VHH binders against q9y6x5. Designs and how they scored, part 1

All scores and structures are predictions.

Target 1, 379 residues: q9y6x5
Amino acid sequence: LPPKLLLVSFDGFRADYLKNYEFPHLQNFIKEGVLVEHVKNVFITKTFPNHYSIVTGLYEESHGIVANSMYDAVTKKHFSDSNDKDPFWWNEAVPIWVTNQLQENRSSAAAMWPGTDVPIHDTISSYFMNYNSSVSFEERLNNITMWLNNSNPPVTFATLYWEEPDASGHKYGPEDKENMSRVLKKIDDLIGDLVQRLKMLGLWENLNVIITSDHGMTQCSQDRLINLDSCIDHSYYTLIDLSPVAAILPKINRTEVYNKLKNCSPHMNVYLKEDIPNRFYYQHNDRIQPIILVADEGWTIVLNESSQKLGDHGYDNSLPSMHPFLAAHGPAFHKGYKHSTINIVDIYPMMCHILGLKPHPNNGTFGHTKCLLVDQWCI
Positions, changes and structure headers below are counted from each chain's first letter, unless a header gives other numbers; antibody chains aren't numbered by Kabat.
F, E and O are the ipSAE of ESMFold2-Fast, ESMFold2 and OpenDDE, as the mean of both directions, binder to target and target to binder. V2 is 0.75 times the mean of E and O plus 0.25 times the DockQ between their complexes.
[cut] stands for letters that were removed.

## First folded at step 1 (VHH; framework vhh_surovatamig_d1)

Design t1 (at its last look DockQ between E and O 0.01; V2 from the best seeds 0.00; counts 0 for: pae E 22.4 > 2, placed apart)
Fold by ESMFold2, look of step 1:
Structure t1 (fold): chain B 379 residues (1-379), chain A 122 residues (1-122)
Amino acid sequence: as target 1 above (379 residues)
Amino acid sequence: EVQLVESGGGLVQPGGSLRLSCAASGFTFSSYWMSWVRQAPGKGLEWVATIKQDGSEKDYVDSVKGRFTISRDNAKKSLYLQMNSLRAEDTAVYYCARVRGYSSGWYPFDYRGQGTLVTVSS
């Protein structure tokens, strides 16, 4: 029988929360499995791009989900978190659930992972929930476990997505110990419920489980605002995305727009597309706009003088505050092993190996994750 | 507010046909799998058929395979059940249901309509 894998994301779970808060259930999960302390995610460090990078092994420029808000100049199409269903946006890559369910005697299941309710290459997850943030974690878990136990052909790859601690991280900021302690305790309780449910259903011993996240969170402040309206008239450009990486489509000569922006703030880097640092792997897609503005950590680009968010993400992917963690448990994984870091794109070839799938061309390196796996030599 | 309104039930002779309809409102119909379920007098609830949100997959309880056809029209927010070769055992109140998952040949639901009565008798 092919091995089974459940991929779980808790959105916005910063890696150092593990050191700064109490997680008795997650720590038990880690103790009996593996931990990667820091996962270096892809630039920009936003939700849709990084969730798609996990399941494709590709940089954003290669899979085409380059931000949470996008514009395609050729088709005049717009993408946002409330307008994300057009397969056009997703079809530049093949996510692992599509590859998995096209294999003989296999299906895939999804509880709200980004893209799983879209027919990518005319293929939608075999079993899925349409995205609805009001659906409880318990209901998502109940559907996933039901599908893992009761489907024909059997579900061999399943995903589960949860919006916290990202939502609370934006609201309170990661430095609010009182509120974040309460939020993170609730997350740990959900992890406890997950493990208990899998044990009660007889899934725990033979199901591989990855618990990870897409990005971290950094503290913002009303003292760290970059007012774009004070630097450039809105009539000179179309704003595709705002903060902390603004995407600028010039309406006039591009060099003129660049010159108006380059001295706007010492806390913001302004890049022409061809000058975006190579380490970002963020140049070679038409959905990346001609000019991007990259705020320094903790700075917010605004169109007025205030912001309601106390925490944000999307910054430079070299920043430790943007990095999530990865924990895993199951028959494919060692017990009690800790690893310092991997790249988020490395998760895809590892998952393909566990499932016995041939990976599509990707940017991940299997060798970076081999020490996590029992069937691999690691010295 | 989620609403599901069934229609098309009635009295029919054995071997006859009926077409049931369900009008949906108060939710994004095209985003949900939909089912027909039925309850015979004095019996428990029985799953009958389920259809994927795009209509590409259909599943039926064995007792109705080859006789019943589930379909949907997402533009009209409507679910249908074509019932042919009806038998006395098909007598039941038929409910349109919004699916929340799948378990061992049945589909759990979170909402159902008020039902439409189908009576098969000579």
Scores: ipSAE 0.000, ipTM 0.105, lowest interface PAE 22.4, mean pLDDT 90
Fold by OpenDDE, look of step 1:
Structure t1 (fold): chain B 379 residues (1-379), chain A 122 residues (1-122)
Amino acid sequence: as target 1 above (379 residues)
Amino acid sequence: EVQLVESGGGLVQPGGSLRLSCAASGFTFSSYWMSWVRQAPGKGLEWVATIKQDGSEKDYVDSVKGRFTISRDNAKKSLYLQMNSLRAEDTAVYYCARVRGYSSGWYPFDYRGQGTLVTVSS
């Protein structure tokens, strides 16, 4: 049988949730498969960029989805959660579902994974759902599993996306044990539903399943705010992207704007585009604005108003609180193996290997995931 | 370049104590599990202890339980092994090791330091 892979993302599932909360279904999944304890995601640690990094193996500067909100100065186009359908934004890379879709006797399916409802390089998955947050996990799961089971050409790669625990993390903060316990239990139950559904359909033994996330979540507070209005008049710049990594488009001289912001807060680093640290791999793209502001962990950049979020993400990708996990099960994976860490871009070459696809040039390292795979030698 | 540099070894009498240190560089220390492993003269490599990224989980070989304590300081990119109630059988070269994962009771590693010699003798 041709290899099949289902990639599942629970948005904002911080790695250490596995330590601090109970996940009987996920733990069982892990027990029969593999776990990567800590996945270092890409900077910035936001939803669209990291999900696209997972499926392209590229840093944000390379695949061109550099934030959840973007602005292109040449075309004057805007990108946002409510305006993400223009292929212009996605065409700087080739996601794995497109690569897979173009293969003979293969098709791809997607349930609301970012970018999957957009034709990229004039290709869209044979099966997909338009994004709608109101659609239940059950309905998404039912569609995905139906496509995996009954399609011709067969669906060999599928994605499934779910918005929790991110939304709740924003609302309650990751340190709210009472509320987050409830939320995370629901997530575990959904994992249980997933596994059960696969077993019922006879897919469990032959389907490779990856459960991962795009980023973690940091506790925020009303006591940790950086008010830009205290440092610079709002008429001097346009805010393209928001906290905790603000993208600044100056309306006056860039140097003047920079000088007004550079000492705004001891809890915020201000970078000219050319001075952005190399380790972020966040420089070589025209969609990155001339100035970026990076708040310290747990700090929120605001204008002349307070934030209602008790949790947030997007911070430095070296912070443990920003890191998700990866678990996997299926014929390609070992059983009962735990791995320390990988980079999120490493997932792409691994998935390509599993599916027998030739990967596009990418920033991932296949060697980092070899120990997860049964067909690879690992010392 | 990944570097692990052990220190703190030496000669100690039975019942004595030593504290080993490991300085890490060239990688994101806080992202990795870390281990101590040891090799006694004429014996193979033996796992001693492992610690999770945030220090919340620790594991020890049975023979050192209650006597050895593994710890880490991520800010200092340092790994430690407090060894108490040392025995002759603890004599070995001790290595700091960066862990790749866990399987079947083993913590495989991809990098190991040069080691520091611990000799327990009267």
Scores: ipSAE 0.000, ipTM 0.238, lowest interface PAE 14.1, mean pLDDT 94
ESMFold2 (binder alone), look of step 1: mean pLDDT 88; pTM 0.889

## First folded at step 2 (VHH; framework vhh_8dlx_2)

Design t2 (at its last look DockQ between E and O 0.02; V2 from the best seeds 0.00; counts 0 for: pae E 18.7 > 2, placed apart)
Fold by ESMFold2, look of step 2:
Structure t2 (fold): chain B 379 residues (1-379), chain A 123 residues (1-123)
Amino acid sequence: as target 1 above (379 residues)
Amino acid sequence: EVQLVESGGGVVQPGRSLRLSCAASGFTFSSYAMHWVRQAPGKGLEWIGNIYHSGSTFYNPSLKSLVTISRDDSTNTLYLQMNSLRAEDTAIYYCARGRWYGSGSYRLYFDYWGKGTLVTVSS
C-alpha cells in the first residue's frame, strides 16, 4: 500500500499546555506514538508563515509568506483577505501537497490548511474545502476521511486545520486556567473523536498521523502597551503590520523614521532590515519592510488606543511561549518515544521521507527527526 | 474592484433609533467578516464590532448594549442598528472588510473601507 499521512494543526497550541492541563486522549495518542515536546517555529511566530513553513520546510524569507499582513514592494500588491488566494503570494515555494499529487497514482486532500485552496504553480489540492471557520471539526474530519477512503487516485497526503486553542488564547490569555481548561478539554475531546473515527473506518493502524501546531501564546495586559503615536506621526510611514512585530514602510527619509522610533520604548527593538538578527532568518525577501519593530514578550504595540487582547503571539521564536509541540502515530513512527525539540522546518523533510517524496531544497534537517521513525531508529 | 458603500446616515433626534447599511461588491461577501468603525468629530477611530460569515457577532464592550450588527448574504449587505442615540454617537460611520485570518484584532488593519456615512444626533 502506498504510505499515507494526515497532518493536523490545532492553531495556537502552546507546548507547555501538555504539562499544565489534562489531555487523556492526546496522552493515549502519544503513548502509542511519539512526542516532540517543543518545536522551534519560524520568526514571525504567526499563523500563515508557520503553516507554510511546515509544508515547505523553508524559512519565511525563502517561501515568501513573511507575515499575515504583507506588502510586495516590487509589484505594489497587498496581501489581504481578497488577495490571500492570489498564487503570486504562494508561488515562491512548492508545498508538499503539490509535490505529492503530481506523483503517479496519488492525490492530496485538505480541510482548510492555509494555502490549500490556492492554485500554487497552477496546482490546487486535489480535494479541498474553501476556508470557513464555522464548519465544525466533525465536518472537516468527515470530509478528510471520506477522501482518504474513496478517492481514485488514492489520497496519500491530507491536512486538517482547526482554529482553537488560538482563538480562545487571544480572548482569555494562556494564564486563565478556568477558561483555558474548558477550551483545552474540548480540544482533547476532538482528538479523541479523531482517533475513534480513524479506528472505526479501519484507517488507524495504516495511516500516519501528525498532530502539531504553528505557535504558542503569551499573556498580554493593559499595563504592557507601546503607544506608537507617542513616538512618531502617522503621516511619516505606512503601517503594513502592527503587533507584536510592526512592519514600517517610511514615507519620508528612512533614517529619520528610524531615529524617531529607536528610543520609543525600552520594551521594543527597532531594526533596519539589514540589521535584523541573523538567527531570525528574516531579511532576504522584498516583502520584509525597511523597518521592523519587535515588541518584548507580552507587550502590545498600539495606535493611541487600548488593547482588548489578553493573549497574543508573533514574538521572538526563541521564546518557549511561542513554541508548539508535535505528536505522531502510525506505522512510520516508534511507539512511546519522546524527543525534546526540533525546528518546525524539520517537519517537511520528515514528511517527504514518510511519503517517499524527494524534498525540494529546504532549511530542514532530516537528522533531527530520524529517531522518531522506525526505519531510522537510533540508540 | 472591492467597494463598500454606506448609507442611512443623517440628522436624528436623541433617543431615536437608526439603521445603517453597507452595500458590498467586488468580492464574495458571504466569505468575509465585516466590521463597523466610527470617528467622532475631533477624535480617533473607534471599533464598534464585527460579524463573521457565520452570523456570530463580537462588540466593543462599551457599545454592546446599544448596537446590533447583522448581515444579509443574499443582498451582500451589512447592517448596523443603533438604539437610544445620544449626542456622543455623532460620528462618521464606516464599514470595513475583515481579514480572513488574524481575527484577534479589530483595529485599523482592515484592508477595505467604505467612504463613511455621517450620523448627527441633534435637532
Scores: ipSAE 0.000, ipTM 0.133, lowest interface PAE 18.7, mean pLDDT 88
Fold by OpenDDE, look of step 2:
Structure t2 (fold): chain B 379 residues (1-379), chain A 123 residues (1-123)
Amino acid sequence: as target 1 above (379 residues)
Amino acid sequence: EVQLVESGGGVVQPGRSLRLSCAASGFTFSSYAMHWVRQAPGKGLEWIGNIYHSGSTFYNPSLKSLVTISRDDSTNTLYLQMNSLRAEDTAIYYCARGRWYGSGSYRLYFDYWGKGTLVTVSS
């Protein structure tokens, strides 16, 4: 039988939640599988970019999803969470579900994972759900597991996405123990439901399951705001993306805009596109705007001094608060093994290996995940 | 205004055949690829197949043997022929328009959907 893989994402699950909160179901999952304690994600540390990096193995500059909000100056197109259906934005890379589905006797399924309800390279998953935040986890889980169990050709790769604990992290802040404890308990219960459903259907022993996330969450406050209006007139630029990484499209001379912003706050770095640090791998794409503002951890870039978020993400990808985790279970994985860290782009070549797919050129390193796999040498 | 209107749905017995139609208006039908998608009760969307403006067809491998998609550009109509219907084929069936986009290598995405037509397969 061909290998099967289910990729699950809980949005905004900060890695150290595992240390600071209780997860009975997830811990059992880990006990019978593997854990990567920290996953270094890609810059910027936002939802669409990082989810696409997981399934392509590419940095954002390479796969072209460089933010949750984008602008293309040539086509004059805009990308946002409410306007993400144009394959124009996705076609700079080939996600793994497309690669998988193009193979003989295989198909792909998806429940709400970014990009899965869009034809990419003229291919859409045989089974998918249009994104709808109102659809329960249970319904998503039921569809995914039914497709994994009863499809012909068989679904060999499936994705499942859930919006928590990100939404709550934004609302309460990651350091709110009372509220986040409640939220994370619900997440753990959902993991329990996932495992139970798989066991009930007889899939648990043969299905490879990866549970991961796209980014973490840092604590914000009303005392840590950077007001751009105090530094530059709004008429001098177009804001493409705001916080904590702002994308600036100048309406006047770029140098003038830069000079007005460069000393705006000691808690914000201002980069011309060509001066963006190499370690971010965030330069070689036309969708990256001429000026980027990067706020320090916990600082929020605002207009008109208004923000209600107590938590946020998108900051420097070297910050531990931005890092998610990865847990996995199934025939391909060891039992009871823990690994310190991998890069988020390393997940792609690992998944390709598990599924027996030839990977497209990517930025991942298969060697970083070898110790997780039963069929590989690990010193 | 772009409009897609599915028809031909209804109650049918297992083993029977059914032909669905999609009437298109408000755009140059012959210039677009058209798709069929279905949604069973309580389930997600399943892509059935498509027909390009060239007449080339592509199908979901799980349904290929049971479905045929065709088009009549003179009447701006898309068709879905379904044979040997089963209970599991009960669903709302949608037609969707594929839009060409991009520079150089043109790509296709769905920009308009019909309201759907219900097919119930029941003995």
Scores: ipSAE 0.000, ipTM 0.215, lowest interface PAE 15.1, mean pLDDT 92
ESMFold2 (binder alone), look of step 2: mean pLDDT 81; pTM 0.814

## First folded at step 3 (VHH; framework vhh_8h5u_2)

Design t3 (at its last look DockQ between E and O 0.02; V2 from the best seeds 0.00; counts 0 for: pae O 17.3 > 2, placed apart)
Fold by ESMFold2, look of step 3:
Structure t3 (fold): chain B 379 residues (1-379), chain A 125 residues (1-125)
Amino acid sequence: as target 1 above (379 residues)
Amino acid sequence: EVQVVESGGGLVQPGGSLRLSCAASGFTFSSGSYAMGWYRQAPGNQHERVAIIYSGGSTNYPDSVKGRFTISRDNAKNTGYLQMNSLKSEDTAVYYCARGRWYGSDSYRLYFDYWGQGTQVTVSS
């Protein structure tokens, strides 16, 4: 029978939460499987881009989901987390669930992973839930396990997405021990429920499960604001995305806008598109605006001199605070193995290997994940 | 192309009324989670929020205009309005309408991405 894989994301799960909070259920999952302590994600360290990088193995410039808020000047189209269903945005890449279900005798299932309710290249996940944040984890899990058990052709690849701890991380900040302990305990309980449900249904021993996340979270403060309106009149530009990476479309000469911004704050780097650091792999897409502003860790770019967030993400992907973890369990994975780091784009070719799929061209390196897998020599 | 265009500004006496219009094109209020806002800028000041109407019809006003100004919209005409009553000399400003939306996955912050060119309102005797 073909191998099966369940890919689970808990949004905004910072890697060092594992060290700083208690996770009895997740630690038991790790003990009987593998852990990658830090996953270096892609810039910008936002939800939609990084979830799509996991399932395509591509940098944001290559898959075209370059932020949670985007503008395409040619088509005049806008993208946001409340306006994300146009296939136009997603069609620059082929996600793994499409590749999987085009194989003979295979299907894919999805519980709210970004993009799985969109017909990408006229192909939508074989079984899916339309995104609705009000749907409980239990209902998402019930649908996924029903599809894994009862579908013809069989579901061999499934995704499951949950909004926490991201939502609470924004609200409280990662340093709020009391509130984050409560939030993270609930997440650990959900992981316990997941494992128990898979055991009860007879899926646990023959299903590969990856639990990961898209990014971390850093502490913000009312003392760390960058007031953009103090530096430049709003009439000189269109603001496509604000914080912590602002996307600036000049309305006047680009050099004039750049010069007005370059000395705005010592806590913000201002890049012309061609000057964006090469290590970001964030330049070669028309959806990346001519000027970007990159706030320092924990700084917030604002217009109205106020912010409701105590935690945020989107910063430089070299920052440990932006890094998630990856844990995995199943017949493809070693037991009790810890690995220091991989790149988030490496997850895709590893998943393709597990499923016996030919990967599309991508930026990942299979060799980086070999040590996690029982069928590979770890050299 | 997404646009918002203001009209209805002019000269009015203290205590008078004006109705501003904001015609939207390239998008519709009913097609998404869009807000429409009115802001004003007097010489030497930053933009001040005057009114917001959300896609669901809820409204928000600062104390400086509460009870005197009313924002509304007509989805059939894809047009927002600002009814300004009991006008005072301190209401003299350029009034801008703007389209608003929530940022990315962060529903805590309303962002205004398209702004009109502005319409002058002058309250003078």
Scores: ipSAE 0.000, ipTM 0.172, lowest interface PAE 17.2, mean pLDDT 89
Fold by OpenDDE, look of step 3:
Structure t3 (fold): chain B 379 residues (1-379), chain A 125 residues (1-125)
Amino acid sequence: as target 1 above (379 residues)
Amino acid sequence: EVQVVESGGGLVQPGGSLRLSCAASGFTFSSGSYAMGWYRQAPGNQHERVAIIYSGGSTNYPDSVKGRFTISRDNAKNTGYLQMNSLKSEDTAVYYCARGRWYGSDSYRLYFDYWGQGTQVTVSS
């Protein structure tokens, strides 16, 4: 039987939630599989960019999804979560479901993973759900598992996406122990449902399952605000993205805009595009604006408006609060093995290996995940 | 041009004292519209507000510095101060002064909109 892989994302699941809360179902999943405690995600640490990095193995500058909100100056197009269906934005890379879909006797399935309801390189998964946040996890799970079980050609790669605990993290803040405990309990129950469903269908023993996330969550406060209007007139620039990484398109001389912002706050770094630190791998794309502002952890960039978010993400990808985890189970993975850290781009070559796919050029390092795999030497 | 500039940082032994100054220009702290806050950031740590003085003169401190730190203003000099006594190694950080401004129709939102460059405080034996 061809290898099968289900990739599951719980949005905004911070890695240290595993240490601070109880997850009976997830812990059982981990006990019978593998855990990567910290996954260093890509900068910026936002939903669309990081989900696309998982499935492409590329930094944001390379796959072209550089934020949840983007602007292309040449075409004058805008990208947002409510406007993400134009293949123009996605075609700078080839995601793994497309690669898999194009293979003989294979097909891909997707339940609301970012980009999966868009034809990329004129290819779309044979089975997919249009994104709708109102659709229950159960319905998504039922569709995915049905496709994994009954499809012809067989579904060999599937994605499943869920919006929690991100939405709640934004609402309550990650430091709200009472509310987040409730939310995370629900997540663990969903993982239980997933495992039970797979067992009931007889898929559990033969299906590789990866449970991961795109980013973490940091606590925000009304006491930690950076008001750009105090530093520069709004008429001098166009805001493409705001917080915690602002993308600035100057309407006047770039240097003048930069000079007005460079000393706006000690809790915000201001970069000309060419001066963006190399470690971010966030420079070599036309969709990155001429000036970016990066707020320190827990600080919020605002205009003359208040933020309603008590938690946020998108900060420096070296911050532990931004890091998700990765757990996996199945024939390809060891049992009872824990690993400290990998890069999020390392997931792609691993998945390609599991599926027997030739990976496209990517930024991942297969060597970083060898210890997770039963067919590899741990070096 | 609105500007705040910190000074007074340095190296002190545990148990020692320092007084930081925040010189404001381009606005007046005592105008009734502004608060002043002191923040610190140690390497690897998040920002921490260590003191705030409101336009009315009321002050607030976190437990970490309460009883040791005192925030004040000299209206004549348009300068804010942070008196730090009984300093500990844990107090080592870059200290920032910031201007707070009230926003909103009800003026219930306090934004810190202008910050200094910071002054290093090192407490070491």
Scores: ipSAE 0.000, ipTM 0.196, lowest interface PAE 17.3, mean pLDDT 93
ESMFold2 (binder alone), look of step 3: mean pLDDT 81; pTM 0.818

